# VHH binders against Flagellar brake protein YcgR (ycgR), part 80

Target 1, 263 residues: Flagellar brake protein YcgR (ycgR), of Thauera aminoaromatica (c4kar8)
Amino acid sequence: MAELSTPSPASPAPLDGGRGDELEKFTLRGARQILQLLQDLITHRGLITAHTGGGHSFMTAVLKVDEERGRVVLDPSPDPQANRRALAAPRLTCVTQLDGIRIQFPLVGLGEGQDKGRPALFAPLPAEMLRLQRREFYRLQVPLAHELSCLLKAEDLARKPVEVSARVIDIGAGGVAVVVPTGAAEFVIGGTLPACRLALPDGEPIELDLEVRNLNRQTQRNGTEQLRVGLRFAALPRAADTRIQRYIFKTERALNAKARGGL
Below, E stands for the ipSAE of ESMFold2; O stands for the ipSAE of OpenDDE; V2 stands for 0.75 times the mean of E and O plus 0.25 times the DockQ between their complexes.

## First folded at step 8 (VHH)

Design H7 (from F8 with Q99H E105T; framework vhh_7n9e_1; at its last look DockQ between E and O 0.37; V2 from the best seeds 0.60)
Fold by OpenDDE, look of step 8:
Structure H7 (fold): chain B 263 residues (1-263), chain A 119 residues (1-119)
Amino acid sequence: as target 1 above (263 residues)
Amino acid sequence: DVQLVESGGGLVQAGGSLRLSCAASGFTFSSYAMYWGRQAPGKGREWVSGISSGGGSTAYASSVKGRFTISRDNAKNTLYLQMNNLKPEDTALYYCAKHDWEAGTFPYWGQGTQVTVSS
């Protein structure tokens, strides 16, 4: 009685609260871009996890890109069984990371052969590559003393426009995290907050559009519940970007100086 | 346990309409933002639409904006997606998702309902 191992439901990849179109933004379909990215993987000797389905995977690397033949050369697994699974799979899902960016691409039509007398796996060039720039934009933790705030234009439960002054917790080139009282406004991931105002210490507030990217409920030590809202800069004027970058740089420098005992 | 059950999918001609439903149980439905996602054949899951806990705020993917409408009935613990002017590219398995306020992720999905749009 072979216990049919119920395939562990592949944990649905966390929908990064990004707009469905964001995935498209991160999808490379240009032949030149794909070739360049594959070449970069070669240059950096990026290890690739190749998923063959059924919960099976093996480690590989891109060894070569053959533009003339329109194919990619992969390092075979030292496990012959893994290679057999790979060759039998209708699709290979390759996952890797380059410079902290997750890269995912499908390979279809895998074959085996030799490259320069060494065993190798071959596949046609991927039609698309997903580069999930987790814009891990370095996020500066905002010192409490700076009292950065963002005026959010949102709606309440009654769909009435409300303005909420939110404390900025962290800031980066791509956005801010803020805290608001629970119930102050309604938020939805992917929602746009137009004409918000970010207050920096160095001048007038910056008007900008924000996109809700993350929502977390937090309970404070005192038992008070707060909502942490991760916000992306949806449209940032160049001048505003410069100001934000300057603030981040200046603040980081000050914090580092303090950490070194200089202040 | 959190349960999400999608329904209302089917075969429809291009330009047609469908209304999807998601029945939610095992949690306080009115306290959570809800979302629709979809997965087309050979593609990854993509975000389609979201609605805040009270329904006051909505969001849409650019690909469906102006055609789809998300709504909810908190008294019935049900999420809806009205899909109008359907296109072949809308063909996908549509999922209902619950937000996790603590994790900030979408760990809860239904089994999905298949939508097929013919040319």
Scores: ipSAE 0.724, ipTM 0.909, lowest interface PAE 0.7, mean pLDDT 87
Fold by ESMFold2, look of step 8:
Structure H7 (fold): chain B 263 residues (1-263), chain A 119 residues (1-119)
Amino acid sequence: as target 1 above (263 residues)
Amino acid sequence: DVQLVESGGGLVQAGGSLRLSCAASGFTFSSYAMYWGRQAPGKGREWVSGISSGGGSTAYASSVKGRFTISRDNAKNTLYLQMNNLKPEDTALYYCAKHDWEAGTFPYWGQGTQVTVSS
């Protein structure tokens, strides 16, 4: 039988720098802190997803840091087109993890050359690095059996109210991601959806305001196209926050208990 | 190739108005949300406004809400930003950006058009 190829894993999407005021407290700007974090990435041989814009990315690694010249040396892609896109890009947005903590940093002024006779990419040290240590960036993947939904109060093409029942696919302290059919409503990054209702397994639905943070296309196995909408909680009341945190904690415990009980 | 060409910038007195345009080509314009951003001297780039692919949803930064209006003409593949009651703080390079469905954000944008608000 001919085997179907497993699709490559989706590249991690960068956080939106245009709405990055929330992220400032996780931003490192000290030269010594930046150098140390880059050295840690080298030591742990961390793989980096480098986003070149236009929806393109490639895998790379920091090979070394040249402190005296103020530059980083990156592993080039085996795909020559990826390298050309990287060199043409006004900035390279690098995303990786270190010990489970998300790291993100920009590189500008990328150039090509040789490092000890091997092809390499070079860039000045980044002026900033994000190190996202807070629990609020964790996202629980919602088990299918829970059938969590969120009633979105959005707008149609004529700017008239529409209600869309959206399946929740992940949830964290700061928001949810949902899926909706393409065309069910009009969405834009920065848009606010007031008085939405999040249905958790027990208790009454939670009324909350949501803000659109990202929009991805998602094709289901049957070929239908859905929109993945990343939503941030706005002005979340303490009681609602407590219920969400308890759901996450309870679900994680249940999933971990199944893993421990399996043989 | 995606091309975004901004125009309509210039020098204007405080309290005045300007209308920016962004001519789009190389993609199906009506299938993408579009955005305006700006970069003031000595500052980082900031998001200004966005509009959904069909025009049914708009969003604005708090600093421009009520003064700026984003719109689009899908038949002409053109994005607009009407800027009223301009302030010196609005002085910046203004650029448009196309939504990227793979990235889930708007990492691609044009070279921009300069807006300078004096006195």
Scores: ipSAE 0.631, ipTM 0.890, lowest interface PAE 1.3, mean pLDDT 83
ESMFold2 (binder alone), look of step 8: mean pLDDT 83; pTM 0.836

Design H8 (from F5 with G56T E105T; framework vhh_7n9e_1; at its last look DockQ between E and O 0.38; V2 from the best seeds 0.00; counts 0 for: pae E 5.3 > 2)
Fold by ESMFold2, look of step 8:
Structure H8 (fold): chain B 263 residues (1-263), chain A 119 residues (1-119)
Amino acid sequence: as target 1 above (263 residues)
Amino acid sequence: DVQLVESGGGLVQAGGSLRLSCAASGFTFSSYAMYWGRQAPGKGREWVSGISSGGTSTAYASSVKGRFTISRDNAKNTLYLQMNNLKPEDTALYYCAKQDWEQGTFPYWGQGTQVTVSS
């Protein structure tokens, strides 16, 4: 990964550049298709994670599409530092989901201004949008009540082996995102954590090798600073894959039948 | 101030080798993971390799694994990238980067050193 991304509970991290040829068949380039997809995001109030690089992102939304000027209008962050990073970035990588379908698109040439007297961010319409409906890109937001954890076998800052029990924030067919206290362990992007243990409700913990995909600092709702770690499942046995898929499908079915959180 | 200065780039024939260095100053080098990245003209930056603060763990992009070796010398505040069996596709500006999780940023990159691999 050339960029570090900040995963959000609302959407998954950007896809690696090394998977670009696999993604071409999911890429929309027609102006009419792009305009319609952006309008769908506006209509369905899609929350978007905008990645600025350097391990930073902010949550935003498309407020409107200005077809006459060929621009999208974005909601600025209430955090002025996030807005400054966005304006300084060579590009924003916007990631969201709509009805379980992952959507990703680049914005370049971001500027600030006013829209009907309110602060706003502006960019030219994207030349392409990625619309993926594949199980590897879907991420289930794990309900806090499930208290899913993953035991990580890593090294602390003094280079000593440590085991860190990390809370699982989201899970998909290809991996998990977890949080750990800052300073609990050192992680290297691209590094492998062997023999970690993922605790699922339906049996004994699954022993897994995990690959570190992204790292970012995250402030929890209670003000605690933690490190959010994006982890990919390395070489999964079929039985482990089946148990993970079963958990995901059971949980998403239960969530769809009962309620949808508004956060 | 954090300073990262890359060197060791140049023009090399395909199949050749180069060794890049990154001299670090302005921080406690041994406390931070370090990375190499690269950027071809007109393209985005691409992660190449990373190494833990103590040098005990390394990671590589699939395109370079088996050909490139990252290392560090904490006594000399220097990060290295040994590049073997170079291919024309490796042509890029190579730069080192410092991770700084305590500040919530990943902002420190060197100016880079150019590697050009001719066929």
Scores: ipSAE 0.178, ipTM 0.673, lowest interface PAE 5.3, mean pLDDT 80
Fold by OpenDDE, look of step 8:
Structure H8 (fold): chain B 263 residues (1-263), chain A 119 residues (1-119)
Amino acid sequence: as target 1 above (263 residues)
Amino acid sequence: DVQLVESGGGLVQAGGSLRLSCAASGFTFSSYAMYWGRQAPGKGREWVSGISSGGTSTAYASSVKGRFTISRDNAKNTLYLQMNNLKPEDTALYYCAKQDWEQGTFPYWGQGTQVTVSS
């Protein structure tokens, strides 16, 4: 009975790859923003996974932000070994989620002490915090050649119903990201777009309701401004879900085959 | 610098009404979607309502839908929240927030205005 060694979860690859420019957009460096986000973590009692390197991590929480001393107070691990690793680590990578948004931030200069008579870990305030929008689901980057589109039913500035054909740039089980010309329609986070139509290559468009989850303005190389709209599937029929999953799977396989030199 | 100043909060009896205002400065107000959030004691910050830059699209949390109305006056750089049929569970610090077009969310919040609804 060969013990199937469960592959050790691969350490998240250092964010150093070529997507550096996109990551910068999600990085908070403002002191006020960082403080607010840390306070929000405290308020929500958000559990934080602190990575110490070498595949080791422990669960912690932000207990307090000391603005006067410029430090954050963390809950120590119940495991003394984890705390030793944390203190020995040159850097902690803290990962958490708040309201479905992934938050990642480094802590350096970790020390141990006491807060109000309880053991605590202390670190200087992070210089930056990465706030990644809810990638609840793996998002497939849609190949340009597939020409996926979503017909959005929205309103313009005159409250006139408009249909906007939006290019789908990424798709996952939970939703799509699309690009539209700036000014094509009015959007607001939390808004619902009813009876939209997602066009997949394998058949008739899928009718679905969409919820706006994020809005980004992007300037193209040619100077043209576009609006990237992150959309959640608000109500997805089972058959539609199956089709979307099939498309994602098939496309991923094809891309992987191509990357391996097979196509 | 972006400034958001909330006002109009206070003590009100259940079933009463309040109108909140948020005065915005330091950015082109008419170019940004605006939002209201709130934080009740011992709870996290929650989204309450949003309005598009032009004011034509609005959104509401299920808990406030039909009772609250978001509006804006772009000429006055002011965001509003009309709150009707207030309930004790609406007791919170209410914040105004600006859309962040780079991050795709609304991380910019004011200091807030306290709303207390008595039973």
Scores: ipSAE 0.823, ipTM 0.939, lowest interface PAE 0.5, mean pLDDT 87
ESMFold2 (binder alone), look of step 8: mean pLDDT 84; pTM 0.844

Design H9 (from F5 with D100N Y108L; framework vhh_7n9e_1; at its last look DockQ between E and O 0.32; V2 from the best seeds 0.00; counts 0 for: pae E 7.1 > 2)
Fold by OpenDDE, look of step 8:
Structure H9 (fold): chain B 263 residues (1-263), chain A 119 residues (1-119)
Amino acid sequence: as target 1 above (263 residues)
Amino acid sequence: DVQLVESGGGLVQAGGSLRLSCAASGFTFSSYAMYWGRQAPGKGREWVSGISSGGGSTAYASSVKGRFTISRDNAKNTLYLQMNNLKPEDTALYYCAKQNWEQGEFPLWGQGTQVTVSS
């Protein structure tokens, strides 16, 4: 009697403010961006799982982007039945990964033909492409020596405004993880922390709004309890984003150089 | 064992109000953030509202902001959701959830209470 492992209930979607904004943030709608991403898929020979509906899928690849005709060329399946399903489907859902980032995009209006004498599938360029960065893969562990901190504006148990200086332990394009003393402030997932200040080594602190995405209690080796808070950048000015990206890049480069014995 | 028992659901007309309750047991209620979620027919489970352990911080989905109010009574180990100006779109099974501090993973959910809003 195979114990049907009850599928672990899918993690409830974060409070709408985070998903919609996150989804939008990760959705490319610009024609140039879409073209570039498709070109990147070609360059990297990214394999694509194309879903035709009804639980059916096949493996394909982007072979060419025809900007003049506004179409994408796909490698047909070696299975004629899969190609027939693809052509009959009102929508093809394409899923792939590039550099550890999940990419999803719809294709509508598939047709068959030939490209340079070879069988090919054709579709209009996608109107949107979703790049889902798993937060886990793109977070830089902040060296202790950098002493990154984030001043959090929160409330205490008495609902009194408090400012908490939190150590930044990891940083990515989408947010930071910080540690705070237990009881320093009250947090709730989906809560917004307005007008916080992120301190980077290269200049003045960045003012930004943060959204609480995760809360974990951690016991240190010395028995002291700390709260790890995962925070999303809710509103990040372009200039701030650039600074954060620069910091991450520079730090990664330095860490890699050190790992190679160069420092 | 952690237990969460939701109540207060029912049938209500559009524009009406309901108050949900969640009775918590098997853990130190005052030490955990608590949440409400819901699942509409044919849709995934979504967050509705959250409240910090002491009640000093609250969060709301955009769809319910200004209409719903989360609160808690730590002395009674009870979580509440006041729902005003209910809409047909609010029809769902409503769940109470406990924050998971150890693994940052999925909160523990109750069995839910059905809320049906008629047009």
Scores: ipSAE 0.305, ipTM 0.754, lowest interface PAE 1.6, mean pLDDT 86
Fold by ESMFold2, look of step 8:
Order: sequence, then structure tokens, then C-alpha cells
Structure H9 (fold): chain B 263 residues (1-263), chain A 119 residues (1-119)
Amino acid sequence: as target 1 above (263 residues)
Amino acid sequence: DVQLVESGGGLVQAGGSLRLSCAASGFTFSSYAMYWGRQAPGKGREWVSGISSGGGSTAYASSVKGRFTISRDNAKNTLYLQMNNLKPEDTALYYCAKQNWEQGEFPLWGQGTQVTVSS
């Protein structure tokens, strides 16, 4: 349901819970594993989309874990109606990403209260968390130092062809996410961008066709406006797929080696 | 106040055609991409088609490609969906939507027009 079934700008959609046997090997049920993963979300200030049902959702974050009481503390929405929907919902389906890996977990028994004198939402610790470390769902966060780019062949507002060099933010087996200045080109969900060029560090740029899957307007801290574009590889030749996987693997190795060498 | 008003729905036999319209007001229509979506009974809302602000780029869900045609008339602030070779599976409440550029916001949807396709 994450592909073209998601309205734009697309929030991450929950995975189909009726396919539990394929997801079981990615499901964490150990108390220590769950606590550690929640703590990792806190440490990285992970933004969470909490789905309340009926197509409604709101943004939240885990503020802390109260291990003694077995509860998580969530950031309330600034929209009072979103909070009321959350409190009325039989459960929340929380979806987020940590280091390019999709995280999903249910919360039940949500209540309201105070944390350090500020309004907060509370729920018992989840009994399970999905940590989907599978090739099709993994997204590598591209290091800024790599300056990875993708040349997009699109149209401007005057319906003229334009080439836009877009910075690649993340990359996976199925596509990339890029950023462009607002107004640099016009995009529509489901549209195809033929003959784009993905510049990897090793070798010639890869020519590939891209399909627009989501659009998300962002305002940076300095007030600059940009557009985040989620792009799917429409048809990816085996050689291009191999180069992309090699880039992902080498970059992961380098990041892991740096983390261990820095410890 | 942004308003989207769909019309043109109705009852039609399988194999027939309908043309939906969406009258837009309260915003600069020509500056936004526009979309059609639908919701069948007991199902979630499904994206159907999209069109760029100038009309130069279009996109379709695989279930309707080749049968449906999206278009727009920016002088009349109107979005259209020509639906041909209709099937019972196309029965749904059809909505037009305006692109919402705020992060975390859903597209702005109209109230919808019912399309019912009988066997």
C-alpha cells in the first residue's frame, strides 16, 4: 500500500498485517530488543507517523521509555483533533525509519498525561516491533560527503524540457529519494522521467527511467524551500542493479568500519 | 476557502463510458498538480490518475491505464476524467484532489461523485 495507493505528499503507509508469515523473521518480541530499539529511536530523534485508522495519521516521536512502569512517552500533536482521534483509537500503528530500515510497531491503551509539566501521550510498551531488514525495503542514507546526484529529465512550469541535477538523499534496491529546489521542475505522482542519469562514484553514470512515487515540500531551517521526490526504478538492467548494490554494500562497510574504528 | 466539486457520476452498464468533472475554486488552479482518486465500498482510498499543473504530464494507475484519460482546462478551473470501457470493479466514489505542498499533509480532496457500474 506504500506505492501509488498513498496520497501525496506521501507519509509511509503501514505494511499489510495479513502477511504475517513473511514478516515473522523480522519481528522482534524480546523485551531487551524492544527497549533497545525504542531507545535508538529516541537517540536519533526519529519522527514517527502514527496511524489512527480511517486514513488519519499524525506525526509524533518517542520522548522516553519508562522502564519501571513499562510505558512509552509520546509527543502529542499540536492539533487537538489529532490527539482526540489517537486517544479514541483502539490502537496506533506507528511507522518510522532508522538508518534506512523500516520500523513498525503497534501501541494500544494510549492515554494522556503530563511529562515534566508538559502534555504527553502514554502507552504500554509494544509487545512486538517489526524491523524490516530486507533488500526491497532497505534504504541507505547517502553520506553528504559523497555528493551523490541524479540528473532528472523533466519539464518546467512552461512545459519545456529541463535537466535538473538532484542530490540523492537515500538509495535502495527499488529507487532513490532526491531533493530539488522548489520550482526547478514540475512533477506529478505516477509520472515517468525517461533517460535520467544516476552518478555513482565508480564508473560512468547509469542511465535509467524513473517513476515519481511521492512528493514532499520541505522548508529548511534557513527558510529555503525544497522538494523531496521519491523515485522508483521503472526497469533496471541487471548491470545497473549490480552497481547500485555494490555502492550500497561498500558504503555500509565503510560506515561500519568508521563507527568501530571511532569507538 | 478551497473547494473542489465533483460531478458527472451515475449508473452505467459495463462497457459504457462516463466523464467526470471537478470544478475548483478558492486557489490558483493552474499552479497545482491535480489528481483523481476513488474509494470502493469496504476499501481504502485508491489513487487513480494525476496531471501536472500545465497539463503536459499525466499518470495512471495500472488498473485504469488505457481506459481512463485525465485532462484539465485551466481557463475554466476544471479537471476532467474520461472513463471508457467501464467495469464493475470501477464502482466507487470518485474524488478529485489538489496537491498539498505542506510536509505531512494529505492532499485536499473533494466530496466525491458516485460511479456505479452494473454487470
Scores: ipSAE 0.030, ipTM 0.594, lowest interface PAE 7.1, mean pLDDT 80
ESMFold2 (binder alone), look of step 8: mean pLDDT 83; pTM 0.836

Design J1 (from G33 with S106A; framework vhh_7pa5_2; at its last look DockQ between E and O 0.22; V2 from the best seeds 0.00; counts 0 for: pae E 7.4 > 2, placed apart)
Fold by OpenDDE, look of step 8:
Structure J1 (fold): chain B 263 residues (1-263), chain A 121 residues (1-121)
Amino acid sequence: as target 1 above (263 residues)
Amino acid sequence: QVQLVESGGGMVQPGGSLRLSCAASGFTFSDYDMSWVRRAPGKGPEWVSTISDSGGSTSYADSVKGRFTISRDNAKNTLYLQMNSLKPEDTALYYCAKDFYEEWGAWFDYWGQGTQVTVSS
């Protein structure tokens, strides 16, 4: 009976090279910095969600940092099954926040034991910790099959109002990237596009204001020029934010499942 | 700034009831799933319950199922946890938490300072 190796949660798609550099700015690799951050998590009683893969997670907290042994001590789950999964996982992805800043770090080499007579989980200190201030850093590449679109209210060269249906190519909590035909509208970086409509598969389009952040002209293989427009959500209703996040989550989960040989 | 402030905790006898409240501010409350988590002395944090943004869906840990009821009032930006038939093992610090969804999983991006619930004879 071949133990179906639970496919490792798809590593978050390598942030495109340019974004990788930006991510590096937020990645702590210094041992002292890592220790301090873990200590801060203890001090502030940070709630940590540890992901074990396969869509499973459990709540934990840092109990202790053992600098001498180079390990972190975590609370085990009250669920024995979660602990088993954690111990079997090649890597934990731990996520939490401190002072509104998202903190993510991997733990590998998890073991179980006792700390001062209490059950505990042990892991070597993380090699890196990511502190993300901006939700804007993660962008989901939208599957073509989803056919996400954004109706842009823009102006043409004559400053006449035009509506352009643009394909959404990536989406994040902070905005979308879209592709528009060349000449369809004039975009100005820093300009606001009011009352646009983002179409998600799960319901009615979301009305929102967009700010133009980036313009990139691309020539397709067929010689056709397309304009990629990076758009920031200038005013996003809370309900819309939730829907977007759900979409991203659901899509990522589906993509990961597919990558694992699922449906 | 996102703020979650829990209240309603206290001391109660076994079999008693408490109602926790969480006042939310700094974000569109009605747009997010909300959860309760608890941390007992000497134990790790435990998920208790989640309610969807609209309140249309609820989920519970097995340990509290049938005894606890999560609800929300979006007009008041308030989350509730009705706790009935309380047991000593329910003694914990109870946190209100905001759900956050990413491609690889869900976590809580914000939580309060907690309210203490003590169940003792």
Scores: ipSAE 0.841, ipTM 0.946, lowest interface PAE 0.5, mean pLDDT 88
Fold by ESMFold2, look of step 8:
Structure J1 (fold): chain B 263 residues (1-263), chain A 121 residues (1-121)
Amino acid sequence: as target 1 above (263 residues)
Amino acid sequence: QVQLVESGGGMVQPGGSLRLSCAASGFTFSDYDMSWVRRAPGKGPEWVSTISDSGGSTSYADSVKGRFTISRDNAKNTLYLQMNSLKPEDTALYYCAKDFYEEWGAWFDYWGQGTQVTVSS
């Protein structure tokens, strides 16, 4: 029959297994590192979303690590059905975040018991933990309806100044990716473009210096060639950084809200 | 640095009311959804309620729907939880939490130390 409890409206989902090879460089496997990270979650009272499969999850926390017995001790849910599902699941995928760092780890062999007279859930220590620094990886894909553009002050092949209005296709804390027609300007990896102007919705453009980090030629459906230019923000003032982060956060929240409201 | 400070807890009798407050600092409060989470003695955390950044959308756990009202004052950087018709099962440590959304879906960044609510005769 159907679940009695209401799932949290903002439950973080486990990362897709299809991205597993990309995530290997963020995966901790050292016992000492794993113990320290679990202790940090305990110390900071980390709230964990535990996924049992089938779209079901519950909130929990790590109560302690029993290092002598090689076990992690979790809070049981106040919902007894959530606890039964967790105990029946072949694995529990735990997802949490600590100070802007996403943490994910599997628990297998979950059992029930008592810890100092209180109900608790037990599992062997995880063999691995994903520790993903958002700032190193995250890029928002810019919705087309947000007409984000960046005016690039670049040079043509003859080293003459040229201004190119480039559409921003993604944006992150450290930079943007833009597309321009091939031949619109000459870009050199490691080169700098001073005094470019990034246009965010509703406001004056942000003046900033950009560094070219990568270049990819792309062919569109109609045979038209474009150049994808990866650009890093140079020294970014806090006010500009705040505007960019605000845009990213609010846009991401709006996109995620559509996914949450579907039932 | 982000700081969330809960207050307004106390002892009340069944059927009573309390109003919890959460003072926020260290971030642009009006940019974030905010939540209340509670932890009953000997039990794990339980989501209670969420309010959108503008205050235009709210949601509640079934166990509190119709009795609790979440609200916010963005000019004062303050989150509220009005709790009416309190029951003994509402006894818990109540935390406010800052929501955080990203591509990978984690939505709690920070929470306070909590304020104790005790409902007993």
Scores: ipSAE 0.047, ipTM 0.590, lowest interface PAE 7.4, mean pLDDT 81
ESMFold2 (binder alone), look of step 8: mean pLDDT 82; pTM 0.826

